# Designs tried in a protein design chat: VH-VL binders against Proteasome subunit beta type-11 (Psmb11). Part 3

Target 1, 253 residues: Proteasome subunit beta type-11 (Psmb11), of Mus musculus (Mouse) (q8bg41)
Amino acid sequence: TTTLAFRFRHGVIAAADTRSSCGSYVACPASRKVIPVHQRLLGTTSGTSADCATWYRVLRRELRLRELREGQLPSVAGTAKLLAAMMSCYRGLDLCVATALCGWDHSGPALFYVYSDGTCLQGDIFSVGSGSPYAYGVLDRGYHYDMTIQEAYTLARCAVAHATHRDAYSGGSVDLFHVRESGWEYVSRSDACVLYRELQKARSLEQELEAKACGIYPEPATPQGARECKELFVEQEEVTPEDCAIIMKTETM

## First folded at step 4 (VH-VL)

Design p18 (from ic03 with heavy chain S54E; framework fv_ifinatamab)
Fold by ESMFold2-Fast, scan of step 4:
Structure p18 (fold): chain C 253 residues (1-253), chain A 120 residues (1-120), chain B 106 residues (1-106)
Amino acid sequence: as target 1 above (253 residues)
Amino acid sequence: QVQLVQSGAEVKKPGSSVKVSCKASGYTFTSYYMHWVRQAPGQGLEWMGIINPEGGSTSYNEKFKGRVTITADESTSTAYMELSSLRSEDTAVYYCARDLYEYGSAMDYWGQGTLVTVSS
Amino acid sequence: EIVLTQSPATLSLSPGERATLSCRASQSVSYMHWYQQKPGQAPRPLIYDASNRATGIPARFSGSGSGTDFTLTISSLEPEDFAVYYCQQRSNWPLTFGQGTKVEIK
């Protein structure tokens, strides 16, 4: 699983892969890992033991009850603390549910990470699941609070696509959501392999253009010696936000 | 569709152990926690413990600490409750019941019960 | 440990009458559930989380309450409703049950 979310000037972005885990001899359908809680709140899902969707149903019921008592929906912070408290009741029973709550309340865009041991953290960027180290590599280099909506969409798609290529337990498509003051929007579903293939082409093109700008030509075949050994140590650079920006500039529709 | 089928009645001597089984069907066994609850003749319900069938983590009622062991076998979709050092007050019907965490550990499906009689 | 006290211990009523069962917790609880049990049978879920009827439960059964005080109401008793009723709380481990209220025919 690879899920991510980040807070920026124009709201909160949430994105996730669609790979499901099934038995060895059965085909797996696409999984939905971003779940609506209410009009201005989404949750990402990652975990085993207990259906994350069921915990969100529990959360929705409790939020309705509290809205009736207080005359308004709880804040995103209040909701995150509530979820953490409810799950902490199963502490010690290996309940493994990790979620990023993505919302808009009276204070503006808000993002919290909640884990089933009672952990509740506020932040600007969270990625969860087996692919999260790879997603963080892209996010940490490309994120800034003042990014445009299109830059945010590109960054999210690239981070998940990169993670699906590197993580054996992630794959399928990339689901992208945007939470604004007006509510959440399901922006797109994109094939991860297509996105990654386009990222590879954009990266190759950029490297070729850089080489030409400096008057550098392809290295001729190495006959033997130190050059051959040096070629064996060529490092591939990590996917960057610039690589993702290039793919968006070349996209026609 | 959902069924929990328990093993048959047992008669045990004081000081012995009993192991009751609960075979689940009609749902994904590892997706729901399983409770064990007992009821002495003419008495109310008493919670014994809970297991997460995925990985086998457990939590027990302090009253049974050191005597109860709950386990689960994912390959056969079967939960087990073993109670050792049996005493006469352990005579009871023992139930397995599926946890419905959506409603705060309500128990939505129950086994038929296993009568364990401890007698000399 | 949270103690649940059900009252009355026994209700002797006739078919068609209203039954009101109380469950009081020693401290505030997050969830309260109700079960019906007939002799020789496993408990049957009735009400989840204070007021939500379980699947297949007739409309004559209703639950209410919060905090420490919870009530199960049967608006008009049918012959099949004469049974023992148990409340069960969840806030933390261990789970606890009330001692039961027996609804018996007069």
Scores: ipSAE 0.169, ipTM 0.609, lowest interface PAE 5.2, mean pLDDT 83

Design p21 (from ic03 with heavy chain Y101W; framework fv_ifinatamab)
Fold by ESMFold2-Fast, scan of step 4:
Structure p21 (fold): chain C 253 residues (1-253), chain A 120 residues (1-120), chain B 106 residues (1-106)
Amino acid sequence: as target 1 above (253 residues)
Amino acid sequence: QVQLVQSGAEVKKPGSSVKVSCKASGYTFTSYYMHWVRQAPGQGLEWMGIINPSGGSTSYNEKFKGRVTITADESTSTAYMELSSLRSEDTAVYYCARDLWEYGSAMDYWGQGTLVTVSS
Amino acid sequence: EIVLTQSPATLSLSPGERATLSCRASQSVSYMHWYQQKPGQAPRPLIYDASNRATGIPARFSGSGSGTDFTLTISSLEPEDFAVYYCQQRSNWPLTFGQGTKVEIK
């Protein structure tokens, strides 16, 4: 699985591959790994499909109840804290769910990473899943907050496509979503192999042009082994099992 | 067609141990946590603990910690609850029940119960 | 641990009457569930999270409440509704149950 999301001037981008596990000689239906929560909130999924689907059903139900009681939905931050608190009640029982919540609220575009151990982090870029180290390689190079909408779409597609080429457990197509003030939009579904070929061709051309200008030949890139990227530095929300009831009862916008 | 089928009634002497089984069918065993709950004759329900069948992580009621061990065997879709150092006060019907985290640890399917009698 | 107190301990009613059962928690709880139990049987789930009927539960059963005070209502008792009813909370480990309310035929 490769999922990513990033916050920028014009909203929040979410993108994911569509690969699903299947047996030999069986057609695998494409998997949707970006799930709408409400009109201005999307969630990415990583973990078992049953676990992720269940927690999103729970979250949607809790948000509906809170909207009925309070007349409005919680902020993206409030929703992220609520989800973290709900999952943290199962801390120590090996619940394994990781998600990025991508939304727009009264303060504008917002992005949070939530993990089932109670981790809740605000940030500008998150990638989750077995392909995430490869996606980060592309994202870290190309991201800036003031990028145009088209630049953002291209960056997201290239990052997922690159990850699908490198990660045996990612593949298929690239689903691209954009959250704006007006709500989320399903922008496109693009074949990952086609995107990767276009990316490689463009990079080869750029290297050739640079080499000719400097009078040198491009050197083949040799990726250094697999690495884990845990270098995002954002505000961390920690929830204890004892706190889960208190946070769920008092969390409001 | 979810079913939880427990082992049969047992009579035990004080100081011994008992191991009750709960065989699950009709769903993916590793996708749901499993609770153990007991009920002494004429009394209410008392929660003993919970297990994640995927990996075997457990959490126990402090009242039973040190005497209770909950395990799961994925190959047979069976959960077990072992209670040691039995006393007469442990005479009860023991139930396994499937966790429904969608509603905050509600228990949606229950085994039929296993009567454990502790007497000299 | 959170203590759940159910009241009354016993309700003696006739078929067709309304039954109202109370469950009060010693502190605010995140979730409250209701179960029905008949002699010799395992508990049967009735209401999830204060007000959500479990699968197959008739519309005459309803739940309400929040915080520390929760209510189970049976709008018109049928013969099969005479049983013991338990509330169960989820907020902190351990999970706890109320002592039960027995609804018996008058």
Scores: ipSAE 0.179, ipTM 0.631, lowest interface PAE 5.0, mean pLDDT 83

Design p24 (from ic03 with heavy chain Y103F; framework fv_ifinatamab)
Fold by ESMFold2-Fast, scan of step 4:
Structure p24 (fold): chain C 253 residues (1-253), chain A 120 residues (1-120), chain B 106 residues (1-106)
Amino acid sequence: as target 1 above (253 residues)
Amino acid sequence: QVQLVQSGAEVKKPGSSVKVSCKASGYTFTSYYMHWVRQAPGQGLEWMGIINPSGGSTSYNEKFKGRVTITADESTSTAYMELSSLRSEDTAVYYCARDLYEFGSAMDYWGQGTLVTVSS
Amino acid sequence: EIVLTQSPATLSLSPGERATLSCRASQSVSYMHWYQQKPGQAPRPLIYDASNRATGIPARFSGSGSGTDFTLTISSLEPEDFAVYYCQQRSNWPLTFGQGTKVEIK
């Protein structure tokens, strides 16, 4: 699996491959790894489809109950903390769910990484899944907050396509989503192999033109948030199984 | 229709082991954790442990640690509870029960129970 | 280990009467659940997380409470409601149950 998300001037981008792992003798339909939670919130999925579907169902139920009590949905930060607390109840029982929550709330575009051990991190860039090291290679070089919408779409597609080419457990197509103030939009589904070949051709042409014009390569920007997904445990953000239920019941986010 | 069907009653001698099965149907077995709970005749309920059927990780009540082993077979959608070094005070009805984590480990579906009698 | 103490041990009541069952925890708990058990049967879930009725449970059953003190109320007893009732907590491992309250016909 390769999923990624990043925050930029015009919202939050989420992208994922579509390869499914259903078994040796069963035909696997294309997997959808970016799941809507509500109008202004998407989640990426890494882990088993059943586990992810169940935890998103649990999350939607809890958000609906809180909306009824408070008259409004929790912030993206509140939602991320809630999910982390719920999953941390099962620490030590091999729950393996990793997700990036991509949304727009009162403070604007927001992005959080949540892992089933209770990790909850805010950032500008996250990639999760077996292909994530390869996606980070592309994201680290190309990301900047002020990129245009088209630059963001191209970066996301390129990062996932590159990861699918390198990672045996990623493949198929690239699903691309954009979260704006008005809500999320399903932008496109593109064949990863075709996309990778087109990007290789474009890069070859650019390098040829660059070689003729100037021989100095610009220094790549330092990406924000890339390190956070490589840290499974951040002491200050971790909640324990003994604390998980108490946090969910007493915390007002 | 969700069902948990347990193996039949057993009579065991002190010092032996018993292995009780719990076959799940009507839902995705690996999507829910499974608890084991026992009840001695005329007594209340006592929690023994929990298993994640996806991967088989477990957590046990310290009282039974070292004697209890909970396992799951994903291919047959069956959970097992094995209790070793049986004593007369282990005579009880043993239940499997499905974990409902959206309510904080409530147990929504229960097996019919398996009576284990330990006698010399 | 969190100890749950149910009171009274036995309630002797007539059909149509109100039953109030208490469960007290030795320390504050995050979740409290209630189950009904009849002789020869597995426990039946009644109330999840202090106050949420399980699927198919009649409106006469209600739960309340937080922290260390929880209550199960049956507003008007029906003949089928005479049974043993157990509370169960989740905050820490291990999960623990109360000793039970028997609701019997007077």
Scores: ipSAE 0.150, ipTM 0.562, lowest interface PAE 4.1, mean pLDDT 83

Design p25 (from ic03 with heavy chain E102D; framework fv_ifinatamab)
Fold by ESMFold2-Fast, scan of step 4:
Structure p25 (fold): chain C 253 residues (1-253), chain A 120 residues (1-120), chain B 106 residues (1-106)
Amino acid sequence: as target 1 above (253 residues)
Amino acid sequence: QVQLVQSGAEVKKPGSSVKVSCKASGYTFTSYYMHWVRQAPGQGLEWMGIINPSGGSTSYNEKFKGRVTITADESTSTAYMELSSLRSEDTAVYYCARDLYDYGSAMDYWGQGTLVTVSS
Amino acid sequence: EIVLTQSPATLSLSPGERATLSCRASQSVSYMHWYQQKPGQAPRPLIYDASNRATGIPARFSGSGSGTDFTLTISSLEPEDFAVYYCQQRSNWPLTFGQGTKVEIK
């Protein structure tokens, strides 16, 4: 699993891979790891699917009851503290839920990380799941609060796509969501293998152009057919936000 | 639709062990924690412990520490409660009950109960 | 552990009368639940989190309270309501129950 979220001038971005497993030989459907909680709140999921599903049901019900009693929904901070408190009641019972709550309230865009041991942290960037170290590599290099909406979308897609290549437990597609004052929006679903393959092509072209300017030619890459993303790639330089921007620019044109 | 069906009554000698089963149906077994509660004849309810069926982690009431073991078998959707070193004071009806996250460990569905009689 | 004290121990009333049952916790609790138990039967959930009726529970049952003091009210007793009632708290381990209040026919 690879999920990420970050807060920026125009809201909160949430993105995740769609890899899932099933207990049968029937093809597994794509997994949704970014879950709407209400109109202005999303949660990312990492942990046992049964725990995550139950946890989100509990949270939605509690928020609805509080809205009926008090006439308004709790703030994102209040919701994060509520979730942390509820989960801490099960401390010691291996409730394994890690989530980033992505929302917009009266104070603007808000992002919190909540873990099942009761941890509740406010921040600007969070990545969760087995692929998170790889996603952080991309996010840490490219993130800034004042980035444009398109830059934010590109950064999120590249970070998840990079993580799907490196993490054996991530894959499939990249789901991208954007939380604004008007509510959350499901922006896109993009095949991670296609995204990562295009990233590799963009890098190869840049290296070739640079080498020609210097009179040195890079060794040609001759990958097998593009059926399996993880098989296509051997060790290479760390993915950067600039590499992802090049891919998005090429696709748009 | 949701049902918890427990094993039948048992008569045990002091010093022996008893293992009570609780078979769940009508819901995803690993999505809910399971409690065990007992009730001695004419007495109130006493909480024994809880299990997370997804992985088997447990928490026990200190009163039973070292004597109680709660387990779960995901493949058969069955929870078990084993109590060792039985004494006459352990004569009770033993219940399994499903944990309801929505309301902070309320118990929404209960098994029919298993009477365990400990006598010499 | 948190001790729950229910009062009275026994309520002797006639059908149609109002029953008021109290449950007092030794310290503030996050959640308080109520159960009904009839002889030979498993407990039946009545009220979740102080005031929320469980599915299928008649409107004559209501719960209230917060902190350390909680009340279960039966507005007009029906014949099937004569039973033992237990409160149960959730705040810290272990989970604890009150000793029970028996509602019996006078």
Scores: ipSAE 0.012, ipTM 0.537, lowest interface PAE 8.2, mean pLDDT 82

Design p26 (from ic03 with heavy chain E102Q; framework fv_ifinatamab)
Fold by ESMFold2-Fast, scan of step 4:
Structure p26 (fold): chain C 253 residues (1-253), chain A 120 residues (1-120), chain B 106 residues (1-106)
Amino acid sequence: as target 1 above (253 residues)
Amino acid sequence: QVQLVQSGAEVKKPGSSVKVSCKASGYTFTSYYMHWVRQAPGQGLEWMGIINPSGGSTSYNEKFKGRVTITADESTSTAYMELSSLRSEDTAVYYCARDLYQYGSAMDYWGQGTLVTVSS
Amino acid sequence: EIVLTQSPATLSLSPGERATLSCRASQSVSYMHWYQQKPGQAPRPLIYDASNRATGIPARFSGSGSGTDFTLTISSLEPEDFAVYYCQQRSNWPLTFGQGTKVEIK
């Protein structure tokens, strides 16, 4: 799993790969790892979709009850603290859920990282999942608060595509969402392998232009192996060593 | 379908230890946390602790600090609660109960209970 | 720890009557659950998270409330409903139970 989110002048971006867990030779439906909570709030997910869906269902219910009591939805900060508090009841019992809450409230765009031990951090950039170290490498170099919408979309796609290339447990497509004052928008779903190739071509060109300006030439690009894209389509159970999954309820019907 | 079956009644002397078992069936043992709750004769329910059967992480009620140990054996789908340094006040029915995290630590299935009598 | 106070301690009613049981928490709680216990038996779950009936629980049982004040209602008592009822909260560890309300036949 690779999910990321960042706050910038024009809102909050959330992006994720679509690779899902599956048995051998069985077609797996694409996984949605960015989940709407309400019109102006998205959450990123790691681990299994069923585990994450349960916590977001509980969160949505609590938010509706609070809206009925108080006449308005809690702020993004209030919602993040609520989720952290709900999960912290299982602190020390190896309940591991990591998520980023991406929203727009009375204070504008807001982004929080929430971990099941009660951690609740406000920030401008977060990445979660087994691919997150690779995504951070791209995000840290390219992020600016004042980037344009198109630059933000390109950065998010690049970061997820790069992570899917390096992380065996990420792959498929890149889902891109944008949270604005008017609400969230599902911007696109792009093939990660195709996107990675396009980004490598653009990166090579920029390096060449910079090298010419400095009087040096870029080093030869690493050849892409035939397995780079094939690995993104290999059907096998997802294991996310950096992610902790909520305990799933067993069906006893 | 889901069943929690506990070990039989015990009579123990003050200062000894008791270990109660709770065998789970009808579900994936490691997918649910397990609580231990006790009830003294004629009294209400008292929470003792919880275990994550996946990995064995535990959390205990401070009232039993240093005396209670909860463990789980994944291979036999069995949870255990051991209480040491028994006193007459520990005479109670001890229950295991499955955690339903979806509803905020509700307990959906309970064992039949194990009566532990501390004789003097 | 959060203290749960149930009232009344004993409720003496006849079959067919409505029973209303109260549970008050010493501070606002995130979740409140209700259990029924008959002599010699383990507690039976009734209501999850204030108002959600557990599997197999008859429609005559309903729960309501939020914050610090919660209510369990039995719309029309049946003979099998005479039992002790416990509320249980979750916000932080440790989990705590109320002292119980005994619903007994008049």
Scores: ipSAE 0.091, ipTM 0.549, lowest interface PAE 4.7, mean pLDDT 82

Design p27 (from ic03 with heavy chain E102R; framework fv_ifinatamab)
Fold by ESMFold2-Fast, scan of step 4:
Structure p27 (fold): chain C 253 residues (1-253), chain A 120 residues (1-120), chain B 106 residues (1-106)
Amino acid sequence: as target 1 above (253 residues)
Amino acid sequence: QVQLVQSGAEVKKPGSSVKVSCKASGYTFTSYYMHWVRQAPGQGLEWMGIINPSGGSTSYNEKFKGRVTITADESTSTAYMELSSLRSEDTAVYYCARDLYRYGSAMDYWGQGTLVTVSS
Amino acid sequence: EIVLTQSPATLSLSPGERATLSCRASQSVSYMHWYQQKPGQAPRPLIYDASNRATGIPARFSGSGSGTDFTLTISSLEPEDFAVYYCQQRSNWPLTFGQGTKVEIK
């Protein structure tokens, strides 16, 4: 799994790979790892699918109850602290759920990392899952708060695609979401292999420019990389914003 | 199918310790947490603690802190609850029960109970 | 600790009658579960998370409530339903149980 999220001038970006495992002689459909919680809040998922689905269902229920009691939804910070507190009840019992909560509230764009031991951290960039070290490599290099919307989308897609190439447990497509003041938007689903090829082209050009300056030559394309890209390549239909709304309704009902 | 079988009744003297066993069958032992709950004669239920059989991580009710130890043996699919420094007030039926965290720590299967009597 | 208070302590009813059992928490709880216990037996799960029937539990058993007030209803008592009923909360450690409501034959 590779999921990431970052906060920037125009909101919060969330992105994830779609690789899944389903076992028991059934076909494995593409996994959705960015889950809407409410109109202005998304969560990324890492850990077992059953654990993540359970805790998101629990969170939605608690948020609904609090909205009924208090007349409005908690802030993103309040929601992150609530989830951390609920999961911390299993602290020391090896519950493994990691999530980035991506939202917009009265203070603007907000991003929190929550881990099942009760950890709750505010930040500008988080990546979780087995591919996260590879995603951080791309994010740390390319991120700045003042990036344009298109720069943010490109950075997110490239970071997930790079991670899917390196991590055997990530792959498929890249789901991209953008949280704005008006709510979350499902931006796209893009093939990770195609994105990785574009990243390779960009690196080759940059390395050629650097090599001319310093006398350094880029490494040849790896057969392993090509094989991994081919293995991850699957034909998938585009996922629409309506598909995400259906997922949200199914999980809350 | 799913079954939790506990050790037999015990009679203990004040100041001693007791160790109750709970053997699980019919499911993957390490996939579910296990609770321990006690019930004094004619009284209600009291939660003692929980264990993750995968790795042995535990959490205890503060009331029993320093006296209770819960362990699990993966090779025999058996959970244990040891209570030390016994007093007459510890006379109770002790139950193991499987955790169903999907529903917020509900307990879906229970052992038959072990009566521990602290006297004489 | 969250204290759960069940009322009434004893319900004396005849078969065919409706039983309504209450459980009140000292503070708001995220989960409430219900168990049935007969003399000499371990508790039997009835209702998970306020309203979800456990496997094999007849439709005459239903649960409702949220926050601090929860109810277990038996729409029409059968002879096998005369037992003690316990509520159990899950909001924080430690888990706590109510003191029980005994449903007995009138």
Scores: ipSAE 0.164, ipTM 0.542, lowest interface PAE 3.3, mean pLDDT 82

Design p28 (from ic03 with heavy chain L100R; framework fv_ifinatamab)
Fold by ESMFold2-Fast, scan of step 4:
Structure p28 (fold): chain C 253 residues (1-253), chain A 120 residues (1-120), chain B 106 residues (1-106)
Amino acid sequence: as target 1 above (253 residues)
Amino acid sequence: QVQLVQSGAEVKKPGSSVKVSCKASGYTFTSYYMHWVRQAPGQGLEWMGIINPSGGSTSYNEKFKGRVTITADESTSTAYMELSSLRSEDTAVYYCARDRYEYGSAMDYWGQGTLVTVSS
Amino acid sequence: EIVLTQSPATLSLSPGERATLSCRASQSVSYMHWYQQKPGQAPRPLIYDASNRATGIPARFSGSGSGTDFTLTISSLEPEDFAVYYCQQRSNWPLTFGQGTKVEIK
């Protein structure tokens, strides 16, 4: 599993791999790991989408009760603390260990990490799951609060794609969501293998452009077709924001 | 078919109380919130309060706190709104309206309204 | 409380014309709904959560907006559309309504 979320000027991005059999939702060929809680709140899952959907259903009901009791809908922060408290009471069930809550409230875009032991952290970037170390590598290098919407989409897709290639327990497609003031939007589903292959091609092209600038020429025995075979076996390397930007330009064409 | 049927019009003296009923049918009464909204003649809509018929939890608009009481009778699928210490400014059509227990949901079915006239 | 200001107060138009109604909130709202009310009748839900048409509402009705500025548009007025329209926020308690925009025959 690889899920990630980050807060930026234009909202909160949430993205996840889909490695799993079809989930509980109609017309889903793979697991959905980003679950809508309400119109301006999404939650990620560290386990199965179906298991975490149960926790989010209970959360939605409790939010409605607290709205009546307190006279006000809880903020994203209040909701995160509530979820943490609820999950801590059910320690040891292993249904959903860690999640990120992605929303927009009176304070603007808000992001919280919630762990089943009661931990609740506010932040700008979170990644959860076995692939998260690999996703963090990409996110930490490319993230800044003032990034454009397209830069944010590219960063999220590349981070998940990189993580799916490096992590044996992640794969399938990349689901991308954007939480805005107007609500959440399901932006895209892209094949992770295709995204990673495009990243390798972009890296190869960048190396070729560098070689031209330095006067280096390709080996005479390496024809264009052979480069495709070599590309399939290129060693895994650290993904950079520049590499992801090149993929974005290629996909747009 | 979902239907909310309210009690008939009432004329009251200042200082008295009025209790308006709203009988629900065509759905599971305890699965939806019930709002009370009023409208003075020629004026706009004003929210008074809400009840969860499952358990009777309520929330009121501070403007009416201390004078308004909203209750629900699960056995008859009926919600009630009682307003005490009536004054002429309380002359209005009073509506009950259903809410489907969704975060941010709208009021999707409304009663026909009950005219309460407060006059000396 | 959140104050909703609707403009214009009255909109005088003929059938077939486009109507554009504004609702401005005193602070950012999470959910804005629109209701239609005809004389002697209860309000009818029209648009929920800014842009979603309620059950049975014709395609000529559309809503848009976010934050503090919301718009209801009727692309081509039919005779039955001449009514008062109210916006309503469901972000903070107490729930509040705008003062209404009356769409009347010119």
Scores: ipSAE 0.000, ipTM 0.412, lowest interface PAE 15.7, mean pLDDT 78

